VH-VL binders against q89xp2. Designs and how they scored, part 9

Target 1, 226 residues: q89xp2
Amino acid sequence: MTSPCKHGDRPPGRHDLVFVSPAGWRAMLDARDDLAADSLLARWPKMRWPTIRRRALPHEATGVALGLPLPPSAGKKRVALLVEIDHVASVARPPSLQQARAYAPRNWWPTLDRLDGLALRHSVDARVYGSLAWQSLTGLDYVTGRSDLDVLFEFRSETDIDRFVADVAAIETSAPMRLDGELMSADGAAVNWREVHGGASELLVKSIERVVLLDRHQFISGATGS

## First folded at step 1 (VH-VL)

Design p07 (framework fv_polzastobart)
Fold by ESMFold2-Fast, scan of step 1:
Structure p07 (fold): chain C 226 residues (1-226), chain A 119 residues (1-119), chain B 107 residues (1-107)
Amino acid sequence: as target 1 above (226 residues)
Amino acid sequence: QITLKESGPTLVKPTQTLTLTCTFSGFSLSTSGMGVSWIRQPPGKALEWLASIDWDDDKYNNPSLKSRLTVTKDTSKNQVVLTMTNMDPVDTATYYCARYEYGDYFDYWGQGTLVTVSS
Amino acid sequence: DIQMTQSPSSLSTSVGDRVTITCRASQSISSYLAWYQQKPGKAPKLLIYAASSLQSGVASRFSGSGSGTDFTFTISSLQPEDVATYFCQQSYSTPYTFGQGTKLEIK
């Protein structure tokens, strides 16, 4: 765990939202005139919008490395931030499909509704990340006509993964957008759902600490290190 | 082990659209923190960043080139494609694709492809 | 956009000399700066990232320092194979920008 979670019944994982304290934002804005001069970035702490974890660079070993994507109207800049661990106020899961639906283009609604029903039937917790997540969190225009729908599918031991990804692929065939996303095991290891659907015997599995190549059976039966 | 290679036309006429493909191996663009960028260099001049696409399919384009740029990826083929519209002789340059991780430092580069724009 | 200015634009020196190139950002970029070496006809090669971190496989005679707006790149003892153009790059925010380059030649 790169950052502590103040409250939660589940370990923080991929795409989790990191909320920086007011003191942490003041420290960052005081240290960086460019951030303070940007009207949207100055607005970020006032609106209590989150950041996301990113991989730390070597010189960032003592802090918490964070990322902040700006919307296309601001050049879709990715801002790298570094905060003291004490300045992490809380960590939250990415928005659910239902939470994001209200901010999605109306032509995406049938796909979101189908995915929500599918996830419920397969004991999967489905969350959004990427452009739709940021649009739902901020109310700013992140989603464009070329945007993908990015979904994080956290599966349970009961989940029939092969059937689930086949059903996801079927939903995508009638979707108005590319449906991208990850399958995530309970311990936080993730793989692109399309790789699983493609029948690859070995999967590139990502976790918050590492990337490993696992046999399909190993991933489905349990993540590396379990 | 990690390799990138640019491919596409070497000659383009003014007003035409340029399409370049970057084919890579030794890494996946589904890996968190990973991305591929397009960077160009006119003969004898400085490097200019054009566009990036990352593991989340988030796209970043140089605003000085406005809507002329489109970047897409095909993760299953290990390819990233750059499209640049309305080519002009001043766009004559060597075009590179390069890998980056969070921190956006370009650690592995393709060999580059020289694109000449002339009538 | 963040403007990156290198100094000098070119220099000519002798094998074994200590070479210093500077890079100035038009605004603070913390430590989000990289240095690249480009030999004639070749793609650029990453030498230094995060202002002072040496890229794996790169010779120890290359080093970087600085933070904020002022950065330096040093070759402690110039070798013939170091003849190249050197570029700094900020990765603090998009659009990512490069310096104009410093052409290094041997007398």
Scores: ipSAE 0.005, ipTM 0.480, lowest interface PAE 13.1, mean pLDDT 84

Design p08 (framework fv_polzastobart)
Fold by ESMFold2-Fast, scan of step 1:
Structure p08 (fold): chain C 226 residues (1-226), chain A 120 residues (1-120), chain B 107 residues (1-107)
Amino acid sequence: as target 1 above (226 residues)
Amino acid sequence: QITLKESGPTLVKPTQTLTLTCTFSGFSLSTSGMGVSWIRQPPGKALEWLASIDWDDDKYNNPSLKSRLTVTKDTSKNQVVLTMTNMDPVDTATYYCARSTYFEYGMDVWGQGTLVTVSS
Amino acid sequence: DIQMTQSPSSLSTSVGDRVTITCRASQSISSYLAWYQQKPGKAPKLLIYAASSLQSGVASRFSGSGSGTDFTFTISSLQPEDVATYFCQQSYSTPYTFGQGTKLEIK
């Protein structure tokens, strides 16, 4: 499991793991018959498995909007949860490539190792999200023969983003899976790495609050200099 | 009303095996989130958790007891059974069963307890 | 194993007083802590779960606080019926462990 930070240390960003307190789980399950009846969901508080933050739906008030993906065997259902902020016990970064490696198909290992080395060379903090992340966090079967490897690349001010994405593309050339993922600035704004590599003049930039189209130069310059 | 009650021998000789049964009502171990724990308390001492079993048939045993413990359930009879081998006078205690939940926040309903004395 | 240390081991005070008992975990247990009341010859009774949540049917004078390693249990105004031994218990990891207990008496 990743090193958690307490709720007061920082707000959760994209793909960050949100751990709900026992009191928070109790309040949710007492309020929602559908959640209480789901036997797999009952494992979440028991096993201390995390949730992830999502954008709030229009009908949701002032709580923390969370999502919980169920594995393919349970219908790939994404459960929408809402908790009060005082029921967020801790927040942690998504699993590192090293933490997730043991749960990955063996033929993914060379790609994971190459990405780990690349991230170190470019001062990038590389983490997994999506199917492999949830498989490594829960031990449940999320990864299938059609799964992408989803990587979150948090870059630093010194990172040469154009060189970095070119190197990611080179690694993908020999990978046994589609290598998907996001470049994320320190302020939490994220863009698909493939869009950056493709030379698009406008990028679809995502944050917890919104999705906007930004000029490529604005994202790269603004993301490194805030 | 939820109730639990312990039953079994009150006197055990050293080296013998202790078998205790917890019979409960008002809930089912078929229900997600439900579990039963065994706890003991030697006279005048602190509580010590021994074992738990839950709706998924997951079993948890205190490793300090060196594999002397076995916990099983019979969901159709509303019973949980604790077996403890190689009893010693230091195992003299009041033994409790209690309902536990998947929130892992404590045991909310307890049996009355049964005193087990280990003596020659 | 996670060791739970309670302080004080015994406490004597007067009706109406504020009573404070502390519990320290040897490592972080987040908020996975419960408080129990045990009267002589009786089974323990759950008072507080998840460090600060009051169990249904329990008097509002009882409260809990804390997270991580340091936890506090408070009785805001001691009543005669509160004479008992109080135990904390962590449920963060197995083996679940209890503190050694605090015996509360009236002067």
Scores: ipSAE 0.006, ipTM 0.519, lowest interface PAE 10.0, mean pLDDT 86

Design p09 (framework fv_polzastobart)
Fold by ESMFold2-Fast, scan of step 1:
Structure p09 (fold): chain C 226 residues (1-226), chain A 120 residues (1-120), chain B 107 residues (1-107)
Amino acid sequence: as target 1 above (226 residues)
Amino acid sequence: QITLKESGPTLVKPTQTLTLTCTFSGFSLSTYGVGVSWIRQPPGKALEWLASIYWNDDKYNNPSLKSRLTVTKDTSKNQVVLTMTNMDPVDTATYYCARSLWYGDAFDIWGQGTLVTVSS
Amino acid sequence: DIQMTQSPSSLSTSVGDRVTITCRASQDISNYLAWYQQKPGKAPKLLIYDASNLETGVASRFSGSGSGTDFTFTISSLQPEDVATYFCQQYDNLPYTFGQGTKLEIK
C-alpha cells in the first residue's frame, strides 16, 4: 500500500507518515512515564505502524515532532511524541484513495471513486488522512458514523484550482459524509479547500514550520514564501 | 547479574497438564516494555515460540497450540507461569523462558532450560 | 505465519575460515531479526539483534547484515569455540518464528 522512502529525499509534506526505528521507540517511550501503562502504544512499533508529523513547539526545535492518533475505543486521544532525526527510519505519503477504499464504509465508495476521477482530470494527487487513513494503515476501527472523509489534494502548476474546488463542492452535495480536506502546494503549504471555494480574501496557510495569513491570489499563484 | 530459571516436573504422562515456573532476578516485569516468553525445542529440532507475557499483563499464545496454553505472572515474586493442557509424547522438549527488553524484541537472556519428557 | 528459511542446513570448515549463513523471510520483516548461537547441551545465546547490531559482550568476529527478506550472518575468522548450531528469528509479527538452524562443525 504505502512505499516508505528515506527521509530527506524531498521536502516533508503535511500528513506524511513517519516510521520510527525500534531504538527510537524505546528511547522515546522510556522517557515518558505518562505512557507506561498504554498497551496499544507498546504494540505500535511491533506492528510497524507509522506516526505523523506535527508542528514542533519551541522547545522541540532540535527533534522531529510526531503525533499518534488512538482509535475512538481508546478515547480518541492524540499522543504527542518527539524523536531525534536519526531515529526516523523512513517517510511515506499517506494512503491513496484507491488503497483506502478497501477499508471504507461501502456507502462511501461512490464518493471516493468520484474524487479519484476528479483528481486525475485536474492533475491533482489525492491522498487520505485522518480516520479513514488510520483505519487502512492499522486495521483498527477509527471510522465512525460521525467521521468526516479527510482528503489531501496536492495540486500542480497546471491545476485550475477554482474549477477543482467547485467540482469538489459538487461531489460533496451528494456525499453521505462531510468532505473535509486541504489543498497543498508542491512546497507543502496547505489551506482548507472550503476556504478557497468560499472566496475568502485571506487564507490561513499552514505548513510544518508555520501558519501565515496570505492573500487568496498569492496562495493560488504559488507565491507562498518559504 | 540477570538470571532466569525454569522449574517444574521433568516427566509428564499423556493427557496430563504441565505447569512450568520461570523464576528470575536482576530485573522486574513491572518495567515498561519488558516481557518474558516461553520457547521450546524438541530433541534435534528447531526452536518454537509458545507464549509471551509483558509488563502490562498483555498475553500472547502461539495459535498452533490453540487453547492449550495459559501464561500468567506474579510480579511481586518475579515469576511467570506456563500451563499447557493435554500433554502428548510429541510435546517432549526442552522448555526455556527468556527475557525481552521491549515489545516485539529479541530474547536477550535465556534460562538454562528444563527437559520435559512425555511418556507413559 | 512468517516462514524463516536458513541455508545451509550444515557447514563444515576450518579454523580461521570465513563463515556465511543466510536467512530468508517469507515476507518483509524490516530489520526485526535476531541471530542466536546454541552450543551442544546449552541454551541459545543472543549474538545479533535488529539484523546488524552486535549484542554486548559478543566477539567482534560475528556480524549481521540485511533488511526486508534477505539476511546474512558472518563469522570473519572461525574459532574452535564457535562450533554450534545458529538460528535466525523474526520478531516483526506474531507468532515469532525461527529458522531451522545451521549446524557448524570443524573439519
Scores: ipSAE 0.000, ipTM 0.425, lowest interface PAE 15.3, mean pLDDT 84

Design p10 (framework fv_polzastobart)
Fold by ESMFold2-Fast, scan of step 1:
Structure p10 (fold): chain C 226 residues (1-226), chain A 122 residues (1-122), chain B 107 residues (1-107)
Amino acid sequence: as target 1 above (226 residues)
Amino acid sequence: QITLKESGPTLVKPTQTLTLTCTFSGFSLSTYGVGVSWIRQPPGKALEWLASIYWNDDKYNNPSLKSRLTVTKDTSKNQVVLTMTNMDPVDTATYYCARGIYSSGWYDFDYWGQGTLVTVSS
Amino acid sequence: DIQMTQSPSSLSTSVGDRVTITCRASQDISNYLAWYQQKPGKAPKLLIYDASNLETGVASRFSGSGSGTDFTFTISSLQPEDVATYFCQQYDNLPYTFGQGTKLEIK
């Protein structure tokens, strides 16, 4: 099953945003006194802010396991949520570099602009996750002087992966922050871009369902299911 | 305000059963996402997770200890009890109980008891 | 079981120095990693959770970074009270497992 609702023709991917229905929020808050008393969490359903998928713990055998990151002012905690599949209203991709730029520190703008141009040249769809993504989604202060810029790079068959990651490394050299992130194939399998840049013959590839070691050529060619 | 304290025998003979009690305050084991775990540390060595019990009464034991472990809770008394059968000198360690919660840490252990040293010798 | 390997096993350095400790998981654990400080004769104290989040009340000189299999813990400017053994712990899957510890001392 591709989606719990009609929104999102694409299967859920890494770092995708999950929007919980009003009924789902009511059910969660009614069941959890710790969440119901939190004024910031009361704003979440009203503002229609998303959550993110997380791994289910062993005792969470049913439902959809979700996480909600709180900003540093609230202790930068991750709130664990569990909802019924029918309470997932929609799924969306993480924010684009362009959307995130408006919420980023101004000294990050040259790096974001360079990454946007690089992605366009290499047929890569670049999106943000982590602190900058949540700041852009909520308007709350998530980004600090210690924050990484976390980027998801979804590549296509025509992408020259080796050249792309070399160019990403070059951009990081002049960046005011650490540039972290993942290369993701069209089928949703991801690997840290630094591991690819390091020239490893086998890569630790992550998907929603598993982690596997794949030959570099298998990952780059998109043969993750073989 | 959150405290945990271990209690039980400090000296155990080989083949005997160890029973340790964790008494806590400042939180409830009926609260969603809250769990209490037992972790031990032999002198000068690494920490080893033993068992966990959660708000929904789910229980998990370290499989390396071959069913020697039982963990139970009494929510009304704010207590969690660990039993470990067939004690051996190699089980000599400081035993800790610790709190884990979903809402603030994905079962990282945010509050720990002071620990109790259990020596296993004849 | 997921194996956690810390490096170095021990280090000795000077007050004011930058200290870096690494932790490697035998498989991908996403960001489900915590760092603890343990002073002699005391229980461990949580410093960092979710790989990079500073626990409330913990000094800002402590930081964590990384995801997947490779994680780093940093003290930006070592203070005398930071003398302790530091442990990483994964909570991606049961059984929960800890690194072997890094003993930090002042010269």
Scores: ipSAE 0.000, ipTM 0.427, lowest interface PAE 17.6, mean pLDDT 83

Design p11 (framework fv_polzastobart)
Fold by ESMFold2-Fast, scan of step 1:
Structure p11 (fold): chain C 226 residues (1-226), chain A 120 residues (1-120), chain B 107 residues (1-107)
Amino acid sequence: as target 1 above (226 residues)
Amino acid sequence: QITLKESGPTLVKPTQTLTLTCTFSGFSLSTYGVGVSWIRQPPGKALEWLASIYWNDDKYNNPSLKSRLTVTKDTSKNQVVLTMTNMDPVDTATYYCTRVEYTYDTFDYWGQGTLVTVSS
Amino acid sequence: DIQMTQSPSSLSTSVGDRVTITCRASQDISNYLAWYQQKPGKAPKLLIYDASNLETGVASRFSGSGSGTDFTFTISSLQPEDVATYFCQQYDNLPYTFGQGTKLEIK
């Protein structure tokens, strides 16, 4: 499990887990008969499972827009939730590769182990999001035979980005799954690792607030241009 | 089981207003995060999104069609209505209503479509 | 508006072949991309959402990949029933926009 952050800290970053307070869950279940009628959703707060940030539509600017992905067996893609900031109890980082490993298909273990070792060597903090993350958080079946492994690579100033993504690509060649994911700078800006590996001199960089086109050097140095 | 069905005129004269009704079953527009969208396809051409209306009565219209579009809902009847003014032969297309989910904004269930021909 | 460009516009191949269709967005759309299959005379059917997630009930031979601006749709082994036009759609920003479509035929 990931350690939660105290309520009232900075807004959650990309792929961070958001835990809704018991009061927030009671308010949502009381207001939403559809959630109360769903036995899995009704038990979500009892199991103390998180939600995740989703993009907010314009009318949701005053609240915290959250998503809750249901497993494939439940037939729903994602439940959209909106909570007041006071109903956010805590925020936690996505599961580490080590935490997720225990819940992964056994044939994914060599790839997870290689990525964990690679991240350690390059001073990268590697975490999972997507299907494997939710499977590890809930114990429910999210991962299928077609699932990608989604990894968030938070790099540091000493990280050799070009060498790192080349090594990630090498690991993928022997992996039983597609390896998707993002490189994230310390300030929370992220870019697809494959785009960096492709040799692009300009990168499309995403943050919670915006998308910006940056030179490779600007992204690596952590500057987003003001 | 989720179903949607479009209804309305199949022939419209230039300058007239088109009104199409989408009747659906198996879901409700009282459900959080659910919406209904209108999408059209001229014969042999690409799909074009026209408008969406969501559970909370939020409405979004394609800016390229300016003020020509109005979308409304009647949650108790499971119906969504699209109105498009000042029809032109170029608006000849198959018109679809679809369910849209707020989080992914994908169109997961579609009506059969209705061909609307605009001619004198 | 975000412009979606598909390639190729049409493709003719044999049963059992691997089919690849590409979609490019004029700006970064993250993974907010869906793929649809439209058989002649029928409404489109959602196959893939969030760039790589297979919709429930869709055959495993269909897959999607990509992020940012470049996306790929693949049929690992073409079946006769896969003859259709395929469309990509971005939902990162309004208005929602679709690619021009790729018509897939069997030789």
Scores: ipSAE 0.000, ipTM 0.466, lowest interface PAE 12.9, mean pLDDT 84

Design p12 (framework fv_polzastobart)
Fold by ESMFold2-Fast, scan of step 1:
Structure p12 (fold): chain C 226 residues (1-226), chain A 120 residues (1-120), chain B 107 residues (1-107)
Amino acid sequence: as target 1 above (226 residues)
Amino acid sequence: QITLKESGPTLVKPTQTLTLTCTFSGFSLSTYGVGVSWIRQPPGKALEWLASIYWNDDKYNNPSLKSRLTVTKDTSKNQVVLTMTNMDPVDTATYYCARSRYGYYYMDVWGQGTLVTVSS
Amino acid sequence: DIQMTQSPSSLSTSVGDRVTITCRASQDISNYLAWYQQKPGKAPKLLIYDASNLETGVASRFSGSGSGTDFTFTISSLQPEDVATYFCQQYDNLPYTFGQGTKLEIK
């Protein structure tokens, strides 16, 4: 049987890439003259570029709420899209550090290489999101002199979180850019790595559905429920 | 530079399971958006798409084959494996593997093909 | 399933002639259509993708056009090495389907 979603994985989470079917793109462009008139959006289905999941507004309970960021040359706007679930062709994880490296500024390479090695040592699955991810996915210029490197670190039960974030902070010390990013548990809850490293007793934990304050120990130990 | 090659048994008896391996070089299934598809062609007939697998382990199978198909990959070995159960004489065909791109599902580089004959 | 019908099923013509093959989809497939060349005993070779884009390394005498349900593949000036069977393939919807093929021969 064919399926638009990955089998055996957690539900689609933060920063996951959503590919809309050709039929779904045609339905969206036919229904919205503003999208059809945008030359860059007309290229999106032709170039096979993804979208990302966003939190649905209350009136968007039906369908799948998606977004895509336009590059700085087009005003850094995020285009909000809504598609029928049947028009979601597949879901994928954000690009790996290794995949994104080829599209990154040369002076970012040492930082990307150090992070890749660190993630392997700590049983962390490291992915890029934000400007570098979109540059690597589209070949368009998203990365500027003001861009952060945004990394998603999905940790496992064996990961020593405190050591990991201390090592991330050490890598940032010599980085040519601000190293932003999130630690994500297996159930999809995420927190900014800097909050964990900073010793905050309560963390701002984000999921697709909501944002909540959680005790640091509860987040790290996974005691947030199933 | 880019090559794919099919390997496996050339003769299969009815009701048996066919296992074919595609070994490739010049590209990696660790590369974003890359995949491998299986296509077959009975003698003198049209091409028929069977299954595809992509870098992210997304899998698609032709529904006409009633879940007889399994496709798996070993990215470190540059291999993709197709398994097809309950073989029948009508499954006699040349089986190809080919490189595919996620989102657009045409095949840009093909293996040489391997003829599989199903007979008692 | 989307049915792809090619015409003609076979044709025979002379070196230097313009050759036209058509492909019709049973429903709208936009421009998600590829053309392949298959020589006897060989694997198919991609010539055209997205209905009109020429694959890298493919001779410029080959071209494609069309959108929706009707597609055309053209060889502007037939050469001896072009003797082959040509297939169209849609990739708008699963399962991906191929036309029955057009066998091209020289007189």
Scores: ipSAE 0.000, ipTM 0.425, lowest interface PAE 17.8, mean pLDDT 85

Design p13 (framework fv_polzastobart)
Fold by ESMFold2-Fast, scan of step 1:
Structure p13 (fold): chain C 226 residues (1-226), chain A 123 residues (1-123), chain B 107 residues (1-107)
Amino acid sequence: as target 1 above (226 residues)
Amino acid sequence: QITLKESGPTLVKPTQTLTLTCTFSGFSLSTSGEGVSWIRQPPGKALEWLASIYWDDDKYNNPSLKSRLTVTKDTSKNQVVLTMTNMDPVDTATYYCARDTLYSYGYDAFDIWGQGTLVTVSS
Amino acid sequence: DIQMTQSPSSLSTSVGDRVTITCRASQSISSWLAWYQQKPGKAPKLLIYDASSLESGVASRFSGSGSGTDFTFTISSLQPEDVATYFCQQYNSYSWTFGQGTKLEIK
């Protein structure tokens, strides 16, 4: 479903899909009675479904901190996992809009198609994360009537960011759902697209490790991060 | 145990298409995370990455070479094929294929290389 | 593209000397950097990955350090067999880019 990327496509960042090896899953389940007792978690490796990277807690310095979101029917909890680096089998980018489309409610299709066309015109790589992404990856019911469409917009140096976010806002006006999402620079730093559309001169920029305030120009150009 | 070997023509005329085959053993492109990349080196110059293909048929091509590059695989034969159109004397180089294991938060460099094949472009 | 610049482009030194070469990235690449050794007429050989991790089977006189934009490769005591061109490579962001190479010779 999701094609793996050479991990140099960008620094390891937000929303990356991490596939744990069978040996890694076995070691993890053997160490965690709570995970082994959960029938859905126990079947996760057999279905070859990924996890997602999360920020490490202070005591997790020696491993790869991962999260696994459960569907709403299972209480919509995020399971915290920790795996040894040698048990990471591969990493992939989140599903594309086209890959996720087949799993989306039909009334979302016009919005997905408009976003796909917009991204192509602006040299933006648009990926889905959140409920729709997990529904497309697993076939389980993550999307509800209250779900947002969560999109990761990876922009290039040639992208006219101001025009792009204005067009995203225009698409949302006729969308049947709230359109949430992040603009991500080549170095993996991300900001909510609404903050950029709001015209703020300083943006709250997120990475895997931390959150910082950056000048708008610094974020968009990627020239000086800190 | 892991080996890769390049094969194809050693002499190509300007404007022709180059086709190179990488045949490998000791790993499979049916295995999640495995990939093969093509890298070239003009005589006395730096290494230049050309293209990559992975177990799930995902492909990356160097943008500076635009649509000149195509990479394909035949998983059953353990082969990866690079096609490069409109060859020019400046494309004279040793062409390598190398193993490219996709792996985050750790090792992901080109760990095993073929011996390389010199392709000369001249009239 | 991330541009990788090596320094020096070439150097000549004596057996037993400590050799240092540097690699600078045009933007931060964290620690996603590899070093390769290429002897004349041979394919490159991986020596260092993740900026400082020594590849299995590689002699301990080779080491790497650095993060962000500035990286260093060191040979603690040069041996005759170390005569080669050395290349850095970033694998932080595509397209994958190599430095121009540092040619190491014995005077």
Scores: ipSAE 0.006, ipTM 0.414, lowest interface PAE 14.8, mean pLDDT 82

